# VH-VL binders against RNA-binding protein 12B-A (Rbm12b1): the designs that were tried, part 12

Target 1, 77 residues: RNA-binding protein 12B-A (Rbm12b1), of Mus musculus (Mouse) (q80yr9r283to359)
Amino acid sequence: FYVHLKNLSLNTNKRDLRNLFRDTDLTNDQIKFVYKDERRTRYAFVMFKNQKDYNTALGLHKTVLQYRPVLIDPVSR
Key: E = the ipSAE of ESMFold2; O = the ipSAE of OpenDDE; V2 = 0.75 times the mean of E and O plus 0.25 times the DockQ between their complexes.

## First folded at step 6 (VH-VL)

Design d1 (from c44 with heavy chain E100S; framework fv_imsidolimab; at its last look DockQ between E and O 0.92; V2 from the best seeds 0.00; counts 0 for: pae E 4.4 > 2)
Fold by ESMFold2, look of step 6:
Order: sequence, then C-alpha cells, then structure tokens
Structure d1 (fold): chain C 77 residues (1-77), chain A 119 residues (1-119), chain B 112 residues (1-112)
Amino acid sequence: as target 1 above (77 residues)
Amino acid sequence: QVQLVQSGAEVKKPGASVKVSCKASGYTFTDYYMHWVRQAPRQGLEWMGEINPYSGDTRLNQKFKDRVTMTRDTSTSTVYMELSSLRSEDTAVYYCARDSGYYDAFDIWGQGTLVTVSS
Amino acid sequence: DIVMTQTPLSLSVTPGQPASISCRSSQSLVYSDGYTYFYWYLHKPGQPPQLLIYKVSNRDSGVPDRFSGSGSGTDFTLKISRVEAEDVGVYYCMQGTHWPYTFGGGTKVEIK
C-alpha cells in the first residue's frame, strides 16, 4: 500500500512525516524521499503495511505541513 | 510582496573577483531553491547554478567549474554568487531567480546586477 | 549539454496578428516521472526576464490567455493569438529536464 506525497517543504524530514502520520504504525524505512538527479524534490513515497493505516494516510490529504498543504495520492505498487 | 533585491553594479579588472548579493523577502527563504542566470551583451541567457538555501548545497554549471561559489546567509535571507578570475567575457547582467518549487520554474527574478570587466 | 534551437531568430508582427515561435531540443525533455520540464520566458527591454509558460503549456499567473504553449518530446511552440505592443521583447525557451539547465538562443519579437 503506497501513497505519493506531493508539495512537501524542502525542510521536511522523516520525523515530520512520522508526526503527520502519528495515527499509523510508520517507521523510517517505509519513507523514501524523491530526488531528481541529485536534487531533493517535493515528493516522497510512503509504504503502509495495512489497509487501515493506508486509509488513515489518504484522509490527511491537504493537511498543512510547514506552510504547505501536503497532497496525498494513492499509488499501486 | 515577494521580492529579490540584488546588490549594485560593479566594475572590475581582469583577474579580480566579484560577489553579488540577492536578498529575498516576502516568503519562506529556505523553502525555495535559488538560481543564478547571466546575460552578456547581445547574448542569450545562461544558467550558472543553484543553491538550496536550507542546506547550503549547490549544483554548478561545469562551464564555471572552480570559478563560481554560491553561498547563503539564512539570518539575512540572502544568497551570494562569487565569480573569480574574471575575464572580459564575464561582462554581463547577473540575475538571481527563485525556483517556484512545485512548478520548478523561475517565477521571481531579481532586478539584475551589471558586472563590467575591463582594463 | 542539451541544445535548444529557436526559430525564427527575429519576428516583426503587425499589431493584432498572430505570432508563433518554435523551440527544438537536441534530446527528449520527458523526465522519468512523466513530466516535461520545458518553459517559456519573456525578456522585455529594461526588465528582468519573466515566466510565461511552465511545463510546456501552463500559463503563469497574470499571463494573458492570448499566450499558449504546446508540444512534446523535442518540439515545442509558443503562440500569441493577437500580438500587442506590450509583447515586444526576446522570448526564450528553457529546459530543466537535463543537467545543466539550458536556454534557447532567443526570438526577438517586435512590432512593425
């Protein structure tokens, strides 16, 4: 179960994402920031181990994190 | 308002260096990449490089290799571009430009800084 | 480096008539994420460059709808449906798909 996070601040780290998804069982190894070449982008992928956490994460779509609404879209593997 | 304000015009001799400043206001300085672009007289636009103002990391056009340094000061919301070993073909208007982030475009530009390299 | 070739180099347009500018890249500008990092900028005399079009076809805020961008892969076009006096300047395409970023050589648009 993967979600695509968009519009992240360049300052966002994995702890920030764990706090955003605090109602789920999320660990750092489930979070992958996206780079274009060697440049950090505003995208990340997050894997959830079960449907409940996945649905919880999708429900946080447009939640503001560091002054930006985070876009959260479903992704198939 | 979102603005980028650059330092004033410079006149330099060949072999010297120049350091141009670009002060940002009206937005979260560390959340946007900053780029430098120049235009020599009667020439097109040339991308010089970028800086991540959060980390200080840079990506520099290899054409300028060891001659260009980009830095920032987060306490003053200012980026700097220093070009060393100046030659006459470095005479140009130098622009800083903000990366829009989501759109990855240069959406806000500074007013430009004329650097003249002459004898 | 990716070469961006603009045609024509210069364009004289009667006010109210359409204009079209072509930009061709030496390689595909489609990145692995499916996006095409291609842009149009306008450089008016005495002003810094300004963004017109981002990611091929999207107008920046405040850009009139008489400007439109199109294209894919290596071939891109900027159209001005009715040229006005304020549209005078040099138009540049730019690619951001490949490092280093590169600009086209420019197309000077002027009123005749």
Scores: ipSAE 0.191, ipTM 0.790, lowest interface PAE 4.4, mean pLDDT 90
Fold by OpenDDE, look of step 6:
Structure d1 (fold): chain C 77 residues (1-77), chain A 119 residues (1-119), chain B 112 residues (1-112)
Amino acid sequence: as target 1 above (77 residues)
Amino acid sequence: QVQLVQSGAEVKKPGASVKVSCKASGYTFTDYYMHWVRQAPRQGLEWMGEINPYSGDTRLNQKFKDRVTMTRDTSTSTVYMELSSLRSEDTAVYYCARDSGYYDAFDIWGQGTLVTVSS
Amino acid sequence: DIVMTQTPLSLSVTPGQPASISCRSSQSLVYSDGYTYFYWYLHKPGQPPQLLIYKVSNRDSGVPDRFSGSGSGTDFTLKISRVEAEDVGVYYCMQGTHWPYTFGGGTKVEIK
């Protein structure tokens, strides 16, 4: 189960995302920030291990993180 | 309002160094990449490089990699571009420009800083 | 480096008439993510450059609808349906797909 995170702050790190999804079972290896070559972008992919956590994550769509609403889109494997 | 204010004009001798500043206001400084672009007289725009104000990481145009240093001061929301071993062909207006973050375009520009290199 | 070639070098237009500027890249500007990082800027006299079009065909905020961008791959066009006095300046295309970012040589637009 994958979600695409958009509109992330450049200040956002994996700990911040784990805090955002604190009601899920999420570890750092499940989070992948998107880079344009070696340049950090405002996007990330997060893999959840079960449907419950996946649904929880989708429910957090537009939650404000570091002054930015985080856009959370479902992604097909 | 969002704006970038650059330091004043500079006059330098060949071989010297110049450090131009770009102070940001009206937005979260560390949340946007900052670019440097220059324009020499009667020439077009030239990209010099970018800096991540949060991490301090830079990506430079290889043309300037040995002479350009980009830094930032988060406490003052200021980015600096230092160009060393100045040559007459470095005479140009230097601009800082914010990366929009949405469009990956330069949406806000400083007013420009004229650097004149002459003997 | 990606070479951006703009044509024409200069353009003199009667107010109210249309204008068209072409930009060609030496390589495709489609990035692996499917987006084309191509932009148009206008540099008016006495001002810093300003963004007009981003990602080929999107107008920046405040940009009049008389401006339009189109193209794909390596060929791009900026059109002004009705040129006005305030449109005077030098137009630049820019690619942000490949490092380093590179600009076209510019097109100077003047009013007759």
Scores: ipSAE 0.772, ipTM 0.936, lowest interface PAE 0.6, mean pLDDT 95
ESMFold2 (binder alone), look of step 6: mean pLDDT 93; pTM 0.939

Design d2 (from c11 with heavy chain Y54S D57Y; framework fv_vedolizumab; at its last look DockQ between E and O 0.85; V2 from the best seeds 0.00; counts 0 for: pae E 2.4 > 2)
Fold by ESMFold2, look of step 6:
Structure d2 (fold): chain C 77 residues (1-77), chain A 119 residues (1-119), chain B 112 residues (1-112)
Amino acid sequence: as target 1 above (77 residues)
Amino acid sequence: QVQLVQSGAEVKKPGASVKVSCKGSGYTFTDYYMHWVRQAPGQRLEWIGEINPSSGYTKYNQKFKGRVTLTVDISASTAYMELSSLRSEDTAVYYCARDSGYYDAFDIWGQGTLVTVSS
Amino acid sequence: DVVMTQSPLSLPVTPGEPASISCRSSQSLVYSEGYTYLSWYLQKPGQSPQLLIYKVSNRDSGVPDRFSGSGSGTDFTLKISRVEAEDVGVYYCMQGTHWPYTFGQGTKVEIK
């Protein structure tokens, strides 16, 4: 179960995302920030182990993190 | 409200170095890549390089062969471009430009700094 | 380096008439995730460049809807549906898909 995070601050780290998703069972190895070649983007992927956590995460769409509303979309890929 | 303000014009001799500053205001400085672009008289725009202010990551156009160094002072919300071993061909207006990040384009530009290299 | 070629290089216009500017790249600008990093800028006389269009067809905030971008792969177009006096200046395309980023040579739009 994957979600695609968009519009992340360049200052966002994995601890920030664990706090955002604090109602789920999330560890650092489930979080991958996206790079274009070697430069950091505003995207990340997060894997959730079950449907409950995945639905919880989707419900946080547009939550403000570090002055930016985080966009959270299902991954169809 | 968002703006980039650059240091003033410079006149240099060949072989010298120049350091141009670019102060950002009205936005979170560390949340945006900063780029440097130059425009020689009558020529197209030319990308010099970029810096991520939060991590210090840099990428340079190899055309400058290690003559350029990009740095930031986060506490002053200021980016710097230093170009060494100046040649007459380096005479140009130098711009700083903010990367929008989400749109992957340069949405805010400084006013430009004329650097003249003459013997 | 990716070569960006604009045409025409000079475009005299009458206010109220449409204008069209072509930009061609020497390599595809589609990046591996499917996005195309092609943008358009206007440099008005005596000013720094300003963003018009990002990712081929998206207007930056505050850019009038008479400006539109289109294209794919290697061929891109900027259109101005009705040119106004304030639109004079040099238009540049830029690619951000490949290192180093590169610009077209510019298209000078001026009142005839």
Scores: ipSAE 0.384, ipTM 0.857, lowest interface PAE 2.4, mean pLDDT 91
Fold by OpenDDE, look of step 6:
Structure d2 (fold): chain C 77 residues (1-77), chain A 119 residues (1-119), chain B 112 residues (1-112)
Amino acid sequence: as target 1 above (77 residues)
Amino acid sequence: QVQLVQSGAEVKKPGASVKVSCKGSGYTFTDYYMHWVRQAPGQRLEWIGEINPSSGYTKYNQKFKGRVTLTVDISASTAYMELSSLRSEDTAVYYCARDSGYYDAFDIWGQGTLVTVSS
Amino acid sequence: DVVMTQSPLSLPVTPGEPASISCRSSQSLVYSEGYTYLSWYLQKPGQSPQLLIYKVSNRDSGVPDRFSGSGSGTDFTLKISRVEAEDVGVYYCMQGTHWPYTFGQGTKVEIK
């Protein structure tokens, strides 16, 4: 189960995201920030291990993190 | 209210270095890329490089062959562009410009800093 | 480097009339994610450039709807439906898809 995070602050780190998704079982290795070459983007992918956590994550859509509403989209595979 | 304010005009001799500052205000300085662009008289805008104030990541236009150094002072919300080994061809107005990292476009520009290189 | 070619370089316009500026890139500006990072800027006399359009067709905040951008791949157009006196200046296209970012030559829009 994957979600696509958008509109992340450049200051956002994995700890911040784990805090955002604190009601889920999430570890650092499940989070991947998107880079353009070595350039940090405002995107990240997060893998959840079960449907429950995945649904929980989707429910946090537009939650404000570091002054930015985090856009959370399901990933179509 | 968001603005970039640059340092004043500079006059330098060939071979010297110049360091231009750009102070950001009205926004979270570390949450936006800072770019530098210059405009020589009668010439098109030329991209110099970018810096991520949060991480210190930099990307340079290879045209400058290592003569450019971009830095930031987070505590002062200020970005710096240093250009060394100045040449007459470096005479231009230098701009700092903010990039959200979403559009790869520059939505806020400084007022520009004229750097004149002459013997 | 990607070469951005604008046309025309000079564009005299009668107030109220439309204007159209072309920008062509030497290679496709379509990014891997499907976005096209083509932006337009206006530099009014004695001022810094200001963003008008980003990602081909999106107006920046505060930009009047008389400005519009279009295009795809390598061919892009900026249109002004009704030119006003405050639209005078030099217009630049810029590609932000490829490193290094590059600008067009600029198109000087003047009132006849």
Scores: ipSAE 0.821, ipTM 0.943, lowest interface PAE 0.6, mean pLDDT 95
ESMFold2 (binder alone), look of step 6: mean pLDDT 93; pTM 0.950

## First folded at step 7 (VH-VL)

Design e1 (from c44 with heavy chain Y54S D57Y; framework fv_imsidolimab; at its last look DockQ between E and O 0.94; V2 from the best seeds 0.00; counts 0 for: pae E 2.6 > 2)
Fold by ESMFold2, look of step 7:
Structure e1 (fold): chain C 77 residues (1-77), chain A 119 residues (1-119), chain B 112 residues (1-112)
Amino acid sequence: as target 1 above (77 residues)
Amino acid sequence: QVQLVQSGAEVKKPGASVKVSCKASGYTFTDYYMHWVRQAPRQGLEWMGEINPSSGYTRLNQKFKDRVTMTRDTSTSTVYMELSSLRSEDTAVYYCARDEGYYDAFDIWGQGTLVTVSS
Amino acid sequence: DIVMTQTPLSLSVTPGQPASISCRSSQSLVYSDGYTYFYWYLHKPGQPPQLLIYKVSNRDSGVPDRFSGSGSGTDFTLKISRVEAEDVGVYYCMQGTHWPYTFGGGTKVEIK
């Protein structure tokens, strides 16, 4: 179960995302920041191991993190 | 209001260095890449490089990489571009420009700093 | 480095008439993420450059709808449906798909 995070602050790290998703069982290996030619972008992918956590994550769509509403979209796989 | 305010015009001799400052206000300084772009009279716009103000990471156009240094001071929300071993061809207006980061466009530009290199 | 070739180098346009500017890149500007990092900037006399169009066809906030961008791959166009006096300046295309970022040589637009 994958979600696409958009509009992240360039200051956001994996600890910040674990705190955002604190009601899920999220570990650092489930988080991948997206880079364009070694420069950090505002995108990330997060994998959730179960439907409950995935639904919890989607419900946080537009939550403000570091002054930016985080957009959370499902990813088809 | 979002602004980039640059230091004033400079006149330099060949072989000298110049350091141009760009002070940001009205937004979270470390959340946006900053770029430097110059405009020489005959050459149009030329990208010189970028800096991540949070980490200090830079990518410098290889054309300039041994002569350009980009730094920042997060406590004053200011980026700096230093160009060394100046040549007459370096006469240009130098701009800082903010990268919006979501669409990677240069959405806010400083007013420009004229650097004149002459004997 | 990616060469961005703009044509024409200059335009003299009767007010109210359309204008079209072409930009061609030496390589495809489609990045591996599917996005095309191509932009148009306007540099008016006495002002810093301003963003007009990002990612080929999207107008920046406050840019009038008489400006439109189009194109794909290596061939891009900026159109002004009805040129006004405030549109005078030099128009630059830019690519951000390939490092280093590069600009076109510019197209000067004047009122005739």
Scores: ipSAE 0.390, ipTM 0.843, lowest interface PAE 2.6, mean pLDDT 91
Fold by OpenDDE, look of step 7:
Structure e1 (fold): chain C 77 residues (1-77), chain A 119 residues (1-119), chain B 112 residues (1-112)
Amino acid sequence: as target 1 above (77 residues)
Amino acid sequence: QVQLVQSGAEVKKPGASVKVSCKASGYTFTDYYMHWVRQAPRQGLEWMGEINPSSGYTRLNQKFKDRVTMTRDTSTSTVYMELSSLRSEDTAVYYCARDEGYYDAFDIWGQGTLVTVSS
Amino acid sequence: DIVMTQTPLSLSVTPGQPASISCRSSQSLVYSDGYTYFYWYLHKPGQPPQLLIYKVSNRDSGVPDRFSGSGSGTDFTLKISRVEAEDVGVYYCMQGTHWPYTFGGGTKVEIK
């Protein structure tokens, strides 16, 4: 189960995302920030291990993180 | 209000160095890439490079890789562009421009800094 | 480097009439993520450049709807449905898909 995170702050790190998704079982290796030729972007992918956590994550769509609403889109199921 | 304020005009001799500053205000400084773009007289716009104010990461136009250094001071929300070994062809107005980051557009620009290189 | 070619070099327009500027890239500007990082900027006399259009066809905040961007791949167009005096300046296209970022040569728009 994958979600696509958009509009992330450049200051957002994996710990911040784990805090955002604190009601899920999420570890750092499940988070992948997107880079453009080593340039940090405002995008990331997160892989959840079960349907419940995936649904929880989708429910956090537009939650504000570091002054930016995080857009959470489903990628694959 | 979001704005970028650059340092004043500079007059330099060939071979000298110039350091232009760009002070940001009205937004989270470390959350946006900053670019430098210059315009020589009667010429178009030329991209020089970018800096991530959070990490200090830089990507430079290879044309300037040996002469340009971009730095930042997070405590003053200021980005610096230093150009060394100045040549007459470096005479130009230098702009800093904020990258909004989501669409990578330069949405906020400084007022520009004229750098004149002459003997 | 990606070469951006703008046409025409200059354009004199009667107020209220439409204007069209073309920009062509030497390579496709479609990035691997499927987006096209292409932009239009306006450089008015005595002012810094300002963003008009981002990602081909999106108007920046405050940009009048008389401005529109279109195109794909290597061919792009900026249209002004009704040119006004405040639209005078030099228009630049820019690609942000490939490193280094590059601008077109500019199109000077004047009022007749």
Scores: ipSAE 0.813, ipTM 0.942, lowest interface PAE 0.6, mean pLDDT 96
ESMFold2 (binder alone), look of step 7: mean pLDDT 92; pTM 0.929

Design e2 (from c40 with heavy chain D104E; framework fv_vedolizumab; at its last look DockQ between E and O 0.83; V2 from the best seeds 0.73)
Fold by OpenDDE, look of step 7:
Structure e2 (fold): chain C 77 residues (1-77), chain A 119 residues (1-119), chain B 112 residues (1-112)
Amino acid sequence: as target 1 above (77 residues)
Amino acid sequence: QVQLVQSGAEVKKPGASVKVSCKGSGYTFTDYYMHWVRQAPGQRLEWIGEINPSSGYTKYNQKFKGRVTLTVDISASTAYMELSSLRSEDTAVYYCARDEGYYEAFDIWGQGTLVTVSS
Amino acid sequence: DVVMTQSPLSLPVTPGEPASISCRSSQSLVYSEGYTYLSWYLQKPGQSPQLLIYKVSNRDSGVPDRFSGSGSGTDFTLKISRVEAEDVGVYYCMQGTHWPYTFGQGTKVEIK
């Protein structure tokens, strides 16, 4: 189960995302920030291990993290 | 409210260096890439490079072959572009421009800084 | 480097009439994540460039709806449904997909 995170702050780290998804079983290896070469982008992918956590994550769509609403889209993977 | 304010015009001799400043206000300085673009008389806009104020990451146009140095002063919300070994061809208006980072486009521009290189 | 080619380079327009500017890239501007990073800017006389369109067809905040962008791959178009006096200036397309970022030559829009 994968979600695509968009509009992330450039200062967002994996710990911040784990805090955002604190009601899920999420570890650092399940989070992948998207880079353009060495350039950090505002995108990330997160893999959840079960449907429940996936649904929980989708429910956090547009939650404000570091002054930016996090866009959470489902990914068919 | 969000704006970039650049330093004043510069007149330099060939071989000299110039350092242009760009102060950001009205937004979180460390959460946006800062780019530099120049425009020579009668020429198209030319991308110089980018910097991530938070991480210090930089990317340069290879055309400048190490003559450009981008830096920031986070405490002053100010970005700097230094161009060394100036040539007459470097005469141009230099702009700083904020990259929204989601658009890969420049949504806020400074007012521009004219740099004139002449003997 | 990716070459951006605009046409026409000069575009005289009667107020109220539509305008169309073409921008062609020497390579596809489709990014690996599926986005196309093509943007349009307007530089009014004596001013700095200002963003009009990003990601091919999205208007920046405050940009009138008479401006629209379209295209895909290597061919892109900026359209103004009804040109106004305040639309006078030089329009540039820019690709942000490939390093280094590159701009078109610019299209000068003037009132007849």
Scores: ipSAE 0.849, ipTM 0.948, lowest interface PAE 0.6, mean pLDDT 95
Fold by ESMFold2, look of step 7:
Structure e2 (fold): chain C 77 residues (1-77), chain A 119 residues (1-119), chain B 112 residues (1-112)
Amino acid sequence: as target 1 above (77 residues)
Amino acid sequence: QVQLVQSGAEVKKPGASVKVSCKGSGYTFTDYYMHWVRQAPGQRLEWIGEINPSSGYTKYNQKFKGRVTLTVDISASTAYMELSSLRSEDTAVYYCARDEGYYEAFDIWGQGTLVTVSS
Amino acid sequence: DVVMTQSPLSLPVTPGEPASISCRSSQSLVYSEGYTYLSWYLQKPGQSPQLLIYKVSNRDSGVPDRFSGSGSGTDFTLKISRVEAEDVGVYYCMQGTHWPYTFGQGTKVEIK
């Protein structure tokens, strides 16, 4: 169960994301920030172990984190 | 409001260096890449490079990589571009520009700094 | 480097008339599905460039509705539905898909 996070602050770290998703069972290995080569982007992928946590995460769409509304979309590869 | 304010015009001789400053205000300085772009008289805009103020990551246009250094002073919300071994071809207006980062576009530009290189 | 080619390079226009500017890239500007990093800027006389359009067709905040962008792949267009006096200046396209970022030559829009 993957979500695509968009519009993240360049200052956002994994601790910030665990706090955002505090109502889920999320650990650092489930979080991957996206880079263009070595250039940090405003994107990340987060894996959730079950549908309950996944649905909880999707419900946080547009929550403000570090002055930016985080966009949270399902991954549909 | 968001602003980028650059240092004043410079006149330099060939072989010298110039350091242009760009002070950002009205936004979180470390949350945006800062880019540098120049425009020689009658020429198109030319990208010089970028810096991530929070990490210090830089990327340079290869044509400038041996002569350009980008730095920041986070406490002053100020970015710097230093160009060394100046040539007459480096005469241009130099701009700093904020990268929105989500859209890969430059949404805020400094007023420009004219650097003139002549004997 | 990706070459960005604009046409026309000079565009005299009567106020109230439409204008159209073409921008072509030497390589596709599609980074990934839904992500084409083509932007348009206006540099008014004596001023810094200002962002008009990002990601092909999205207007930056405060940009009037008379400006619109379109295109895909390697072919892009900026349209001004009714040119006004404050629209004079040089218009540039820029690609942000490939390193280094590159700009077109500019299109000088001026009132006849």
Scores: ipSAE 0.542, ipTM 0.888, lowest interface PAE 1.8, mean pLDDT 92
ESMFold2 (binder alone), look of step 7: mean pLDDT 93; pTM 0.951

Design e3 (from c40 with heavy chain Y102W; framework fv_vedolizumab; at its last look DockQ between E and O 0.79; V2 from the best seeds 0.00; counts 0 for: pae E 2.4 > 2)
Fold by ESMFold2, look of step 7:
Structure e3 (fold): chain C 77 residues (1-77), chain A 119 residues (1-119), chain B 112 residues (1-112)
Amino acid sequence: as target 1 above (77 residues)
Amino acid sequence: QVQLVQSGAEVKKPGASVKVSCKGSGYTFTDYYMHWVRQAPGQRLEWIGEINPSSGYTKYNQKFKGRVTLTVDISASTAYMELSSLRSEDTAVYYCARDEGWYDAFDIWGQGTLVTVSS
Amino acid sequence: DVVMTQSPLSLPVTPGEPASISCRSSQSLVYSEGYTYLSWYLQKPGQSPQLLIYKVSNRDSGVPDRFSGSGSGTDFTLKISRVEAEDVGVYYCMQGTHWPYTFGQGTKVEIK
């Protein structure tokens, strides 16, 4: 179960995302920030191990994190 | 008001170094890439490199062959570009520019810093 | 490096008339996931560049709607539907898809 996070602050780290998703069972190995070569982007992918956590994460769509509303989309395929 | 304010004009001799500052205000400094771009007299704009202020990541145009160093002072919201081993061809106006965050567009530019390299 | 070629390099215009500037890249500017990182800037006399258009066709905040961008792949166009005196200066296209980022030669727009 994957979600695509968009519009992340460049200041966001994995601890920030664990706190955002604190009602889920999320660990660092489930979080991957997206890079263009070595250049950090505003995207990340997060894998959830079950449907409940995945639905909880989707429900946080547009939550403000570090002055930016985080966009949370289901991953196609 | 979002602004980038650069240090003043400089006159240098060949072989010297120059360090240009760019102070950002009115926005979260660490949330945007900072780029440096130069324009020699009568020439097109030329990209020098970029820095992520939060991580210290840098990417340089290889044309400068390791002569350029980009740094930041986060507490002062200030970016720096240092160019060493100056040549007469380095005479240009040097700009800092904020990346809007999708590395496609430079939405805020500094006023420019003229660096003149002459014997 | 990606070569950006603008045409024309000099564009004398009559106020109130349309103007069109072409920009062609030596490589496709489409990045993975379909984004095209082509932008346009105006450098007015004595000023730093200012952003007009990003991602091919999006106007930056405060840019008049007489400016429009279009194109895809390697061929791009900036149009000014009705040139005003304040539009004089040098127009640059820039690609941000490939490192190093590169600019066109510039198109000098001036009142004739």
Scores: ipSAE 0.411, ipTM 0.849, lowest interface PAE 2.4, mean pLDDT 91
Fold by OpenDDE, look of step 7:
Structure e3 (fold): chain C 77 residues (1-77), chain A 119 residues (1-119), chain B 112 residues (1-112)
Amino acid sequence: as target 1 above (77 residues)
Amino acid sequence: QVQLVQSGAEVKKPGASVKVSCKGSGYTFTDYYMHWVRQAPGQRLEWIGEINPSSGYTKYNQKFKGRVTLTVDISASTAYMELSSLRSEDTAVYYCARDEGWYDAFDIWGQGTLVTVSS
Amino acid sequence: DVVMTQSPLSLPVTPGEPASISCRSSQSLVYSEGYTYLSWYLQKPGQSPQLLIYKVSNRDSGVPDRFSGSGSGTDFTLKISRVEAEDVGVYYCMQGTHWPYTFGQGTKVEIK
């Protein structure tokens, strides 16, 4: 189960995302920030281990994190 | 409210260096890439490089072959562009421009800084 | 480097009439994430450039709806439905997909 995070602050780190998804079982290895070469982008992918956590994550769509609403889109991989 | 304010015009001799400043206000300075673009008389806009104020990451147009150095002072919300070994061809208006990082486009521009290189 | 080619380079327009500017890239501007980072800027006389359109067809905040962008791959167009006096200036397209970022030559829009 994957979600695509968009519009992230450049200051957002994996710990911040784990805090955002604190009601899920999420570890750092399940989070992947998207880079253009070595350039940090405002995108990330997060893998959830079960449907429940996945649904919880989708429900947090547009939650404000570091002054930016986080866009959370479902991904079918 | 969001704006970039650049330092004043510069006149330099060939071989000298110039350092232009760009102060951001009205937004979180560390949450946006800062780019530099120049415009020589009668020429198209030319991308110089970018910097991530938070991480210090930089990307340069290789055309400048190491003559450009981008830095920031986070405490002052100010970005700097230093261009060394100046040539007459470096005469141009230099702009700082904020990259929203979502568009990979420049949504806020400084007023420009004229740098004149002449013997 | 990706070469951006605009046409025409000069565009005299009667107020109230439409205008169209073409921008062609030497290679596809489609990014791996599926987005196309093509933007349009207007530089009014004596001013800094200002963003009009990003990602091909999205108007920046405050940009009038008479401006529209379209295109895909390597061919892009900026249209002004009804040119106003305040639209006078030089328009630039820019690609932000490939390093280094590159601009078109610019199209000078003037009132007849």
Scores: ipSAE 0.824, ipTM 0.943, lowest interface PAE 0.6, mean pLDDT 95
ESMFold2 (binder alone), look of step 7: mean pLDDT 93; pTM 0.950

